VHH binders against Oxidoreductase NAD-binding domain-containing protein 1 (Oxnad1). Designs and how they scored, part 5

Target 1, 295 residues: Oxidoreductase NAD-binding domain-containing protein 1 (Oxnad1), of Mus musculus (Mouse) (q8ve38)
Amino acid sequence: AVCTQAASWGLKASTLRHLTLASIIKSRRKTDHLERTASVLRREVMAAAKVCEITHESPSVKSLRLLVADKDFSFKAGQWVDFFIPGVSVVGGFSICSSPQRLERDRIIELAVKYADHPPAVWVHNKCTLDSEVALRVGGEFFFDPQPTDAPRNLILIAGGVGINPLLSILRHSADLHRDHADKGRSYEIGTVKLFYSAKNTSELLFKKDILDLVHEFPEKISCSFHVTKQTAQISAELKPYVTDGRITEKEIRDHISAETLFYVCGPPPMTDFFSKHLESCHVPKEHICFEKWW

## First folded at step 4 (VHH)

Design c13 (from h16 with S102D D107S; framework vhh_8h63_2)
Fold by ESMFold2-Fast, scan of step 4:
Structure c13 (fold): chain B 295 residues (1-295), chain A 122 residues (1-122)
Amino acid sequence: as target 1 above (295 residues)
Amino acid sequence: ELQLVESGGGLVQAGGSLTVSCAASGFTFDDYDMGWSRQAPGKERELVAGISYGGSTYYADTVKGRFTISRDNAKNTLYLQMNSLKPEDTAMYYCARDWGYDYESLSEFDYWGQGTQVTVSG
């Protein structure tokens, strides 16, 4: 079994990495972030950042808003950061879940960190305070960055667990582009976006309010389907129309296959491999399938 | 309302064969990877076999060549055909739904029943 990872919109050549699934899974579980991602492209800028807000997205996930004053610091929706903590020798890796326009406007990025017995996650959950200082470097080839001359594409985003983080960035960026099109009267247009997001139950679905706010703002451009595999508690009335019991199936995804559709898959390795292989078997071009694995 | 009901266990002589079955209800059976695990007295739980929604199979090294996992999506039923049974195969056998996408890993399987006891006499 081979895995493909490529940012695939507007690119003539995709960065392809052909590795066996078992070796990729084992390496990612047993090696640190820098070693695991040694071959992945980084931006040159190393920027200082200060923690300006701390919130809990769930009991196990803490959200940080970081002020990044360095104007040379930039990222594309879907990218992550190397997270350098003073006094901590282990470097963290965290996807940015805010949009590029939020950074341009407010100099803020947002990270959401699930608790783990790993030094950067422990620091975020146990030691991080307002005004804590860190250093950031952007990396990653999983992103959505459409150009005005590109043909409009529809996006299908498939998220599992914390894989929602980079896909929320892409979803937020898409919403920003729809606002720009409406407000500025630009002829540039992007297609529709549909998010499929799977978790065990509704309490483990992150950013539900943020996602639904975007669906309600752009009901003809943005849609979502939450999938829960082990739901036992009552589902609230506001969530019920968006929730499907059971995993995201290949049958539902097949309905969205077209020449104009780009697929972004982010979640645990078994899920990302399942959907990327299924899409390839349906003859979706490799440059129309972007994936990234997160635990 | 989700139910997995194991059946078909019993006492069998070493070298014999037995088929255990699992009747599934309360979910769309053909959309899920399924598996069989077992637990012998005083031993850790072991994933014995897994089958994907597409029919790909996995077998633990302890049972390869002897056991066959299969599914009948029209009947919402999972099967484990056990051949050349050994006293070491004596265990409670549990049917499981993989709520995730990794049918080779024990950690994400759901277990909903009491299992079915398989006893192999020597």
Scores: ipSAE 0.022, ipTM 0.393, lowest interface PAE 6.0, mean pLDDT 83

Design c18 (from h16 with Y53W; framework vhh_8h63_2)
Fold by ESMFold2-Fast, scan of step 4:
Structure c18 (fold): chain B 295 residues (1-295), chain A 122 residues (1-122)
Amino acid sequence: as target 1 above (295 residues)
Amino acid sequence: ELQLVESGGGLVQAGGSLTVSCAASGFTFDDYDMGWSRQAPGKERELVAGISWGGSTYYADTVKGRFTISRDNAKNTLYLQMNSLKPEDTAMYYCARDWGYSYESLDEFDYWGQGTQVTVSG
């Protein structure tokens, strides 16, 4: 039966109307970035940006490099952008995964967008080309921006799925600061950073090479642990030393609790709520726990 | 190889008690949230209880106050103590490992065991 004539649609018009409206409202709530983040602080600058490079990070994730010529445009590691597309009424929300130093040096920011049936994501995956123009506005209160006079802090970054995006920005910023520490007149001491990154399998872990390159560059300052919950394929020899079977545990995180440690958690709501509650139960000060949900 | 082996099911009179157990192997038991689900003939599978790796518990309204979930990390064993059993508790009981972070959602559990049958007469 390709024909749906027998569905009694006409007799249940009000029910069908309510179901359709509920579906639209549900989709809008999950994907409407401006509505979900209405109370979140934005920077004043609205900047034009051009797509200058497009790459695939995985089959489901496309990375964009955007040239932002406006020198008043700036961000802190961990922040996101409102993503305004000409001809698209829905505004996207995407975390910046590149470092602030990359913007200062090259006028480039990097976004990584997972495919979804959401107009901004569909545009990025299906319509976006080199030289496509968009407008950007920075927002977000989830960031790492240490000042030269601040006491050194250790960072624990806990990522799930695409929650890696803002945490990669923080990791890259930390690496920039460690690199600058070697330069006379442009350095200050910061603590260590350890990334815990969870996905179902190694194929779903994004930026593995970029992350490991930083670990190898700063082995005494940067470390990582990849966690896989449903690994079916053999793990490559290169990744094997960094991969743990199973979820990121409270026990493993508890081993890093100290008065000088800051925690950044980004991932699905169950994960962010789980670690936030656990850290609070361990008497970690609220100002030492930063989290962001991808809802 | 990941394995969950359920045991302790059987026939019990209404108002009676029974404890079912689950022996886990092939993974670090201490690191996972665990749960118990059940399925009666002609009905959908339901989550009855969950326990976090840290010991926090969840119970479905149908069993709350009657069932107690617990774990023994030293023995890699999960338990479900069932008190005040009712004929409607008759089901195949399945042990599950939670791959996510919400032990309150059936959708986040994986099952490797064959289950253990609990039959309540009355």
Scores: ipSAE 0.015, ipTM 0.334, lowest interface PAE 6.4, mean pLDDT 82

Design c2 (from h29 with Y102F; framework vhh_8h63_2)
Fold by ESMFold2-Fast, scan of step 4:
Structure c2 (fold): chain B 295 residues (1-295), chain A 124 residues (1-124)
Amino acid sequence: as target 1 above (295 residues)
Amino acid sequence: ELQLVESGGGLVQAGGSLTVSCAASGFTFDDYDMGWSRQAPGKERELVAGISYGGSTYYADTVKGRFTISRDNAKNTLYLQMNSLKPEDTAMYYCAARPGSFLYDLTESEYDYWGQGTQVTVSG
């Protein structure tokens, strides 16, 4: 796999380079998605989409399934959409958490939106209903899209908070490729995938069941480690084997470094900067480190 | 229960070298980010060096190239090797600790625990 464009995301985004942590926190209440991502490549297609299912992943996170009839609409695992809402002047930006194969077969994409006092998020949580219509345009340079001629690669996915959304898309895409390979060998053979997913406690970890279902389906190819930094409640018996108390360690990540390994990091800027810098200090090539900052 | 005890301070001539150390107890040292801060009378406290639990090091511009931070996890000890000392380096030097987090910078406010300090005096 080649992740050259995605690896350049944080380094080439000049707007992000000029913000301190305090400024980033302050600015996210004022800065539109389009302004933050002005330099990021978009696909040409603008497609109509209809809300066909609404569920809650947690009390603060709402999941939407959108039917996209336009057959020219496509995306790569890890990409996001510009989310255009009729009557709302602010354009939303949401990572696609479903796989490209789900779109190809069912014409459905999935988005997961955390509540915020930002107009698109408010609309999703307070006004969106079944059959609501929106317009979508795909963007983003953070993706996993292996080609038939590529040598198999191992993936290490490092997620923090809502940064799980695009990494879940990559994880689901990897599972799709393993499923296709097992059937007839018609997919690109890829290596193993390990997800490291950090939150304050287990209740803040999203998609636990979906992730563990994939681990159980492909135990030799897909693995995960949930990390909790401030767990106070008792951990359930089902989760306990997968949960580690404390931070994702530099040593744990370093144990996975090889010429065949690609790293995908998605989370808050301090996390993304920390792991990107650490991997670079371990002499991992820049083209093998893909990262995206979520605000 | 968490204790940080600094030692090794003293008087040194400009251009000289000195090593200060910090003995840590009451916590799992290996899981903590450690740092060295300093404060001169009438000046703001300044975080001069940091080392993550994984061994990555960070330095303030004022000391970069002259100071080296290191840790010995087997001995639960943090070190600061100070070379090419200047009169402006005169200060109380404090050992600092925080649980590992995603706040990865030299900001003083990110550290939760502090020792009582060791005095370093550089004569001109």
Scores: ipSAE 0.000, ipTM 0.190, lowest interface PAE 11.1, mean pLDDT 81

Design c3 (from h29 with S101D; framework vhh_8h63_2)
Fold by ESMFold2-Fast, scan of step 4:
Structure c3 (fold): chain B 295 residues (1-295), chain A 124 residues (1-124)
Amino acid sequence: as target 1 above (295 residues)
Amino acid sequence: ELQLVESGGGLVQAGGSLTVSCAASGFTFDDYDMGWSRQAPGKERELVAGISYGGSTYYADTVKGRFTISRDNAKNTLYLQMNSLKPEDTAMYYCAARPGDYLYDLTESEYDYWGQGTQVTVSG
């Protein structure tokens, strides 16, 4: 179907004109997911997936849980998917926010999609229902995949807006590894994880309960700091100990710099550029700074 | 009381250069994202340049490569250096501010505070 659609679209004059105009103004505007990520490594597997649960994480963000029966489909915590929708020529790009172990156990991945006037986001918000079928291909070089022989590393995760999605995957994977060490007596251990997560207000902070559940389960290994920049409503008593009014500061991040610390930054370009540049100015090696920009 | 005061506007011939400034007071300037918007008669305001509290810069396609936004946190002052000016750049230029965060993009509706403006006129 996809091949038939692609062939049909390739012959349309209006599509060719649109492509030509888009190429001329490409440097002036945001481009489609496939164009932005053309050089990024993909896994070979193209898997069918079925929507099995739909929830709202905020007024503007819809979460999908997808059943992926294909046992050859796998991902590393922090990776995203190319999201192929039957009847939609534009391919979506969405970070997986669930852990690799959730896929191994339940054959489920979770995606969280913010509303935009972009065809894949419009489909998720307006057309998608339970049992809707899509095709998925894993991609991305932003991931956390520690090996048993690796020296333990501490993680600092810096999230802005929907940049929480791949960082939640990393946080959940870290929790899975801590649980495996405690419960199964595995010989290897990973370091601590601290999440800094910024949004305009508490209602735009996604996955608050999920994040705090992990903090409460592993208080010596997992911690978080929520930052709100335009909060007008009162903050609930449950959230208040974890919320700071104002931006994530350079000083807060600097206190965590060490030879054993890895930094993962995901959010809008100004945030990722700011923290990446700051960490480089503090002489953190480039290989210890992982970043990904989400629009 | 947050206040933004623009200055440095004037008449410039096409191809010339001009710097406009914005003096900020009544808030912690270092913690705010700043921007420049402009409005020609009968048109809506457009954000032409932005600078985050962290120093990241953004430009509208119409001015990219010609205009440079900068800030001096010690002086609580925002600048817009305008080079290769065109008659189409003629407008009232407004200084804009919003509390700093990391969700900044070149979007006028995200700014909370504006100055009174300074007129820039580019002759032919």
Scores: ipSAE 0.013, ipTM 0.334, lowest interface PAE 7.5, mean pLDDT 83

Design c4 (from h29 with L103I; framework vhh_8h63_2)
Fold by ESMFold2-Fast, scan of step 4:
Structure c4 (fold): chain B 295 residues (1-295), chain A 124 residues (1-124)
Amino acid sequence: as target 1 above (295 residues)
Amino acid sequence: ELQLVESGGGLVQAGGSLTVSCAASGFTFDDYDMGWSRQAPGKERELVAGISYGGSTYYADTVKGRFTISRDNAKNTLYLQMNSLKPEDTAMYYCAARPGSYIYDLTESEYDYWGQGTQVTVSG
């Protein structure tokens, strides 16, 4: 459980904030996923996968369930896939948001793709249908894979925007381990998990039902705090207990610092840079801070 | 009342340097993301540099390596140091502020507060 390395696409996704009319932002976003992540470790297996379900998580985010029959295909919670589309020369990069146990049990992985003006995302939103076939290869150094001999760790997950995708995988994996622990003789103990998830408003928060279902299943082990910065509409009664107006604060994060705590930060560069620097300034060991940047 | 007041603009020769500043008042400066936008004659407004409340910096490719954004939280002041200036850098430069957030798909509409601007003219 050592996660101190920035993902390659985080390093290549530079320092640009997304601008309304800048052609330069558009040209940088069009950089090939394989070029940006050339130095990142990949698993050797290239697996065929078929789309078996398509749903919308929001008007701009489409979820795909992919059947991966190849038993040699495996991943660790938090990893992503190279997404190879027949007839499309540009290779996509998408975090897996389902758990490793879902793949072991059902041979299914789940990807959530936000609409963007680049060929893989356009294909997912405009051309992808049931039974569409793609090829997948696992990559990434941002993951949670505790071993039975490891000391129990508490997790703090800090998500922004689509950075929720790999953190949801970690959250779901943690829930799986808690279920296994309740079934005597199968698993080892892990600590608690708290998710901090920031978006502009509640409609932009992805997977709210899935996250809250886990909180309700494991109220002593899993908790969450949704942060909204520009909420104008009324917040539903079901969400109100979990929503805080304003940003995720340094003080809230500091309250969770301990020798047993691991921090996973995934989101846009401003968020990942801010929290990794803040945690480092609080003398959290680098091996206890794992981060991954997305555009 | 929240106010942003830019200063330091002027006429400078191509290849020269200039620093513009923005004095902020009426809000908790430390909690705000700050930025510099510019508008050249006949062009749309362009966000050229940003600095988060946490100190992370962001630059448009047109200015990356030449411009440096910085903030002094004790003085509630934002700075933009412009080096190797080109005639294409001629524009009104605007200071912008918004409550600190982690939303990266920023547009000009995401900024709640703007200054009146300071003119920078680069002669060739």
Scores: ipSAE 0.000, ipTM 0.310, lowest interface PAE 10.2, mean pLDDT 82

Design c5 (from h29 with D30S R98E; framework vhh_8h63_2)
Fold by ESMFold2-Fast, scan of step 4:
Structure c5 (fold): chain B 295 residues (1-295), chain A 124 residues (1-124)
Amino acid sequence: as target 1 above (295 residues)
Amino acid sequence: ELQLVESGGGLVQAGGSLTVSCAASGFTFSDYDMGWSRQAPGKERELVAGISYGGSTYYADTVKGRFTISRDNAKNTLYLQMNSLKPEDTAMYYCAAEPGSYLYDLTESEYDYWGQGTQVTVSG
């Protein structure tokens, strides 16, 4: 899959750098999702969805499973939804963290929403109940959608904080493709996936069990490294083999650079800007670097 | 062991300019996210500018367009260039440091290390 975000970077580098700075400044003003993403392509389908499960991933992050009966509703791993709430004028923007195959099989998507003093997040945390109904529209150009005729690519996923959400979708999709290859004797194969996921401490790392379940299911194809920068509590024996103290280093990422490798970076602007610039300085083609900033 | 020493504060007239500096020692400066905060009497400390170890810069709305944060990794020094100063900019200015994690958020940043501060007084 060719990264749409990296492709759009190629033609007007100096102008796009200027616009990127303006976007960062704008995001610090807590700009509305629709305004911030006005130029991003949406799918045509507007679908009704019902909340069928609510769980907490952490004290500050609530996960919703939504039943989407409309068979024309579909997405690619890494995409997000416009989130329309009856009675709420502000439209939310949330990355889908479940896989496309989960939608095909069960008509379910999963969203994980961090608490914020912003109407859609407040609604999710304070008003949302089982059977609450919302409307969804898919958008986003940050995705992984390999075709059977594509050469196998290795993926490096770099996540910070809630930037794990779309990368978990990509990770889950990769696992689905490995199961399809094993179970159905498919004529194509995908490469390996390694996730680098940074948070301040292990309690802020979301989906640890889900991620490790995939690593244990496909130990030769899926791997992960959790990075904690301010860990004070003792790390459990189960997590300790996967946890590195300190930030994700440029050297660790550089060791994965090859003609066959695609990079997906999702997190706060300093993270996405730094790794994008670092990879470009290492002569990784822009088409092999996909990034999405969280505001 | 980690030390942050601010300098360059002083008295300046409204509309004037001033540069404050922070000399860092006891750590690998280039691996740290750096910031400037300020505190006026009777007010909470406000983070006004930040610069990641990768060079990305962020500003509070109160100073955007007037202040410029920069770093010199060869000299282990952080700078804040303050232009078009207002009496409301009067405060003690503190240098801040946090191990670079790419998880820097100007609004929610929790820096681990702070200097003793340098006083900036804007008359007028």
Scores: ipSAE 0.033, ipTM 0.461, lowest interface PAE 6.3, mean pLDDT 83

Design c6 (from h29 with Y53W; framework vhh_8h63_2)
Fold by ESMFold2-Fast, scan of step 4:
Structure c6 (fold): chain B 295 residues (1-295), chain A 124 residues (1-124)
Amino acid sequence: as target 1 above (295 residues)
Amino acid sequence: ELQLVESGGGLVQAGGSLTVSCAASGFTFDDYDMGWSRQAPGKERELVAGISWGGSTYYADTVKGRFTISRDNAKNTLYLQMNSLKPEDTAMYYCAARPGSYLYDLTESEYDYWGQGTQVTVSG
């Protein structure tokens, strides 16, 4: 049938075979985490990790807790891991959504993986079990790691879809620093944090309880606004005070622009490009705008 | 009540230019993704151009390089500038709207609101 089609289209069978293979390889390379992030700096340490807990954050998102015994393994809030699976040639890329202090205290990191027709995601959803072993390497230049001598900075976090994952890490790290500060003399002061998180509806917003628990623990330091663009179901009474119908607007973001405010934007390319461009047009310094795209 | 009203259609010679407009009312125009779809007799409706609430533009391959979509948020108006028109561009042109999102695709089913259309006829 292929030879018949090749003749009809004026293409030789060998040319059609080459085009088909090249298209498959090109598609895999475009979606491959290592190819996409080839220029991004990695940490030297390759650490073994063991799955110690598996939960569902939503019907389409599975969370893994990984025990990382290697004490040389460390990360900054907002970074991701190269995820090496024995017997799987494709390397996964997943943002760490837990805090650096969780790793220091318990030797645990948390990853949240949305189902996709991609070998690492398929493995997490269909093959991964308790005690499954993987190898991890930290990477990424999208992080929040304030130093004691730094002037306090306010954070504005703008999340879309799975872009919540690294921003949740930053939010959790900020909360850890506020707890340390409240525990007289353990930490230096940091500014406020406000999260803007957009999805189609409330059921697609991940980590709602975790986020609101932090807001309730630090109401003067941590705040959030959930944005829904196509909500058809009734919003629960618990969420209603935090939910705005419609997109995250430039007007809302502009109200937070100041010399000492840092912006972290993570989500799909259209969202990331839009907010990065808008902030630059408002003359926010490039070093005060951190962004990361997730496809 | 959300309303979309198209205007500016007409008869034009092949190789000519025409601009169609869509006047929007009953909603916060700035917060919506807008689009232009067309339907020729006996054919399915096809989305030819889109513009997000943030200003990002998207075009079908059949019109790319010839058509330009734009919006004027102060006037609540959407435009489609059509250059180098071909007889194959003859169709009823419909204005479309959906609540703004950060993920945009050229899928007709994603649009919730439609106008009544304006006829564009290109003579050869």
Scores: ipSAE 0.012, ipTM 0.386, lowest interface PAE 8.2, mean pLDDT 83

Design c9 (from h29 with Y104W; framework vhh_8h63_2)
Fold by ESMFold2-Fast, scan of step 4:
Structure c9 (fold): chain B 295 residues (1-295), chain A 124 residues (1-124)
Amino acid sequence: as target 1 above (295 residues)
Amino acid sequence: ELQLVESGGGLVQAGGSLTVSCAASGFTFDDYDMGWSRQAPGKERELVAGISYGGSTYYADTVKGRFTISRDNAKNTLYLQMNSLKPEDTAMYYCAARPGSYLWDLTESEYDYWGQGTQVTVSG
């Protein structure tokens, strides 16, 4: 696991001169994904990808399944892609919400994109069709990739809004590892995973069926708590046992603090700042707190 | 039962400062996200500032650097400190509340409860 904080890179004077000139020429805003994440490590592979399935997860969120034939393309659960669209000058940044094993088995990754006036999101919502082709490059330092020699850790995943996307990848990866362990042939074990997922109401909670399917498959290893802050409609009988009215509380999170526990927090800056500061104030080591802000 | 009562509006000269306040009652104030919106005659409502239950703040580009939102949970009071006021800031200012969340949208539809407003007039 890698817990990322804001990082800075030292560069040679000649390299800095070239980068400064390029930045001036482009005159781009801080809202640009490539500029905002310029210091974040990328994988070398630039892979072609083809849209093979499109679904709507909510009124504002569209999911894409992308076929990535390039066998050198790989990622760790929790990472994102630079999303290059032919004819669109702005590069998108989207977290992968599928598992690494899904890519290995089927050559498919899954992205979920919330509508915004940003050109890549507009393209996904208004122009993207089956068989549309894009290019992808993996990046990000927010991931869960346990090794067989690692001590087992419990995971607490705290998601807000579309911050569920990389955490769903981590949850799905954890389920894949539990499945591999149960099927024999794997000697290492990972701990339990609990997902806390906050949204305004149940209709804005993404991937409810996928999440609950994993909870039902591994009830002793995977659990979840959906938190709704402004629920007006009746909650279905199937969801009611998993839904808590109100925000994810500091006390609820404190009950999970232990030497064996890693925390992954993903959502808007107010949420990630709030929980990372709270966990640090409770003396959780910085290395046990992984967070990623989606701006 | 939930009530929001704004106060502190008035007439200010351009370049001046004014603080408006919102007294909240009938709910657990520190569990709520709070905000300030404004509406000038003939214009749509604009959400200008917000503060989460956790203390994170956001501002509309029109007021960023000039306005400061703050809250006093012990007094159940929300504040908006307005500096370098312009005639364009003339509007009815409304206090807004919603149950606390980690989602942060700068839109009117995200807020459930509104006060009756306090008038701020900036003379040229």
Scores: ipSAE 0.006, ipTM 0.348, lowest interface PAE 9.5, mean pLDDT 83

Design d3 (from p35 with Y104W; framework vhh_8pnl_2)
Fold by ESMFold2-Fast, scan of step 4:
Structure d3 (fold): chain B 295 residues (1-295), chain A 123 residues (1-123)
Amino acid sequence: as target 1 above (295 residues)
Amino acid sequence: QGQLVESGGGLVQPGGSLRLSCADAGFTFSSYAMAWYRQAPGKERELVARITSGGSTNYADFVKGRFTISRDNAKSTLYLQMNSLKPEDTAMYYCAARYSGKYWTRPSEYDYWGQGTRVTVSA
């Protein structure tokens, strides 16, 4: 399609130059994202990107697919981007929810942006169109990047609200590795992945179809449990087997503790702090507990 | 838990050099990303330089070209070579370590901090 052909068209060097200069000047204003993440490592590449697809994941969340022709642009599953918008002085921060393999194959990354009264989110929801150009720089130290010589590890992903975004990237990366393993000689084995995903109701659970498609493709390797805390509407028949009323419990998580298990937690600070502290109290090594906080 | 011990601080004249060292006391050094932070009186701690477990480095703008961070995994030691020192570099310098394994890394919260070593740049 048109979107997948953008790598052969290339991005304008003049656009990259303009966005880079504007971004450096605007970063001096110390926006909330840049202030909060000032100590977080970034990759050196700043790449121009073009919006090639826009969809709504929910009434409040818009998904963007961005073409990034620069072959030096790469990321690890779970990382985010600094999002530089021409004419917008505030720099956005958005987790990549697509997999690294999608970028390698198609030169596409996917971002999902919840509406907020914050200039980058307002721009995504109100001004962004097909072919809009932005500049991207990868950052973040919350990722999953297994190596071929590593022993297989089981993953427990604990997501709340839009904290699903980087965890979906990890889930999709895990699925890519399982797909590659089915093609003998191209992959190394990784363990199982289970996603616990909490929201107030099913309409606030993002990417339900994408998640369930992966569960159905790899039923012995990928599983999920959706949790809803304030559900009032009827739950669809397709979702009922995967939905539990109430919060994700300490007991459910504790049942998955083992020497081979890695925990990734991303969501609102109370949830993230709660599960991280609980896992530490159960003597899970700090090296096996990965989390990303929202402020 | 104080497993990191800094050394090499002292008094030096403007334009001089110092080499700071940070030794671990019993964790798997090669699996940790390391950093140097500093804190002047009445100020918050600020990042000076970082080095990943794989050796990639990043520097604060105010030290670029003057300071070099390096590590020796065999000796479990982190270094900061400080050249062309200025009075503004006067601070307590702290070593910090954060787990950065093969599969994942934690956020930029550091798991271990040293007690600090004092650097004074004065005539």
Scores: ipSAE 0.011, ipTM 0.399, lowest interface PAE 9.5, mean pLDDT 83

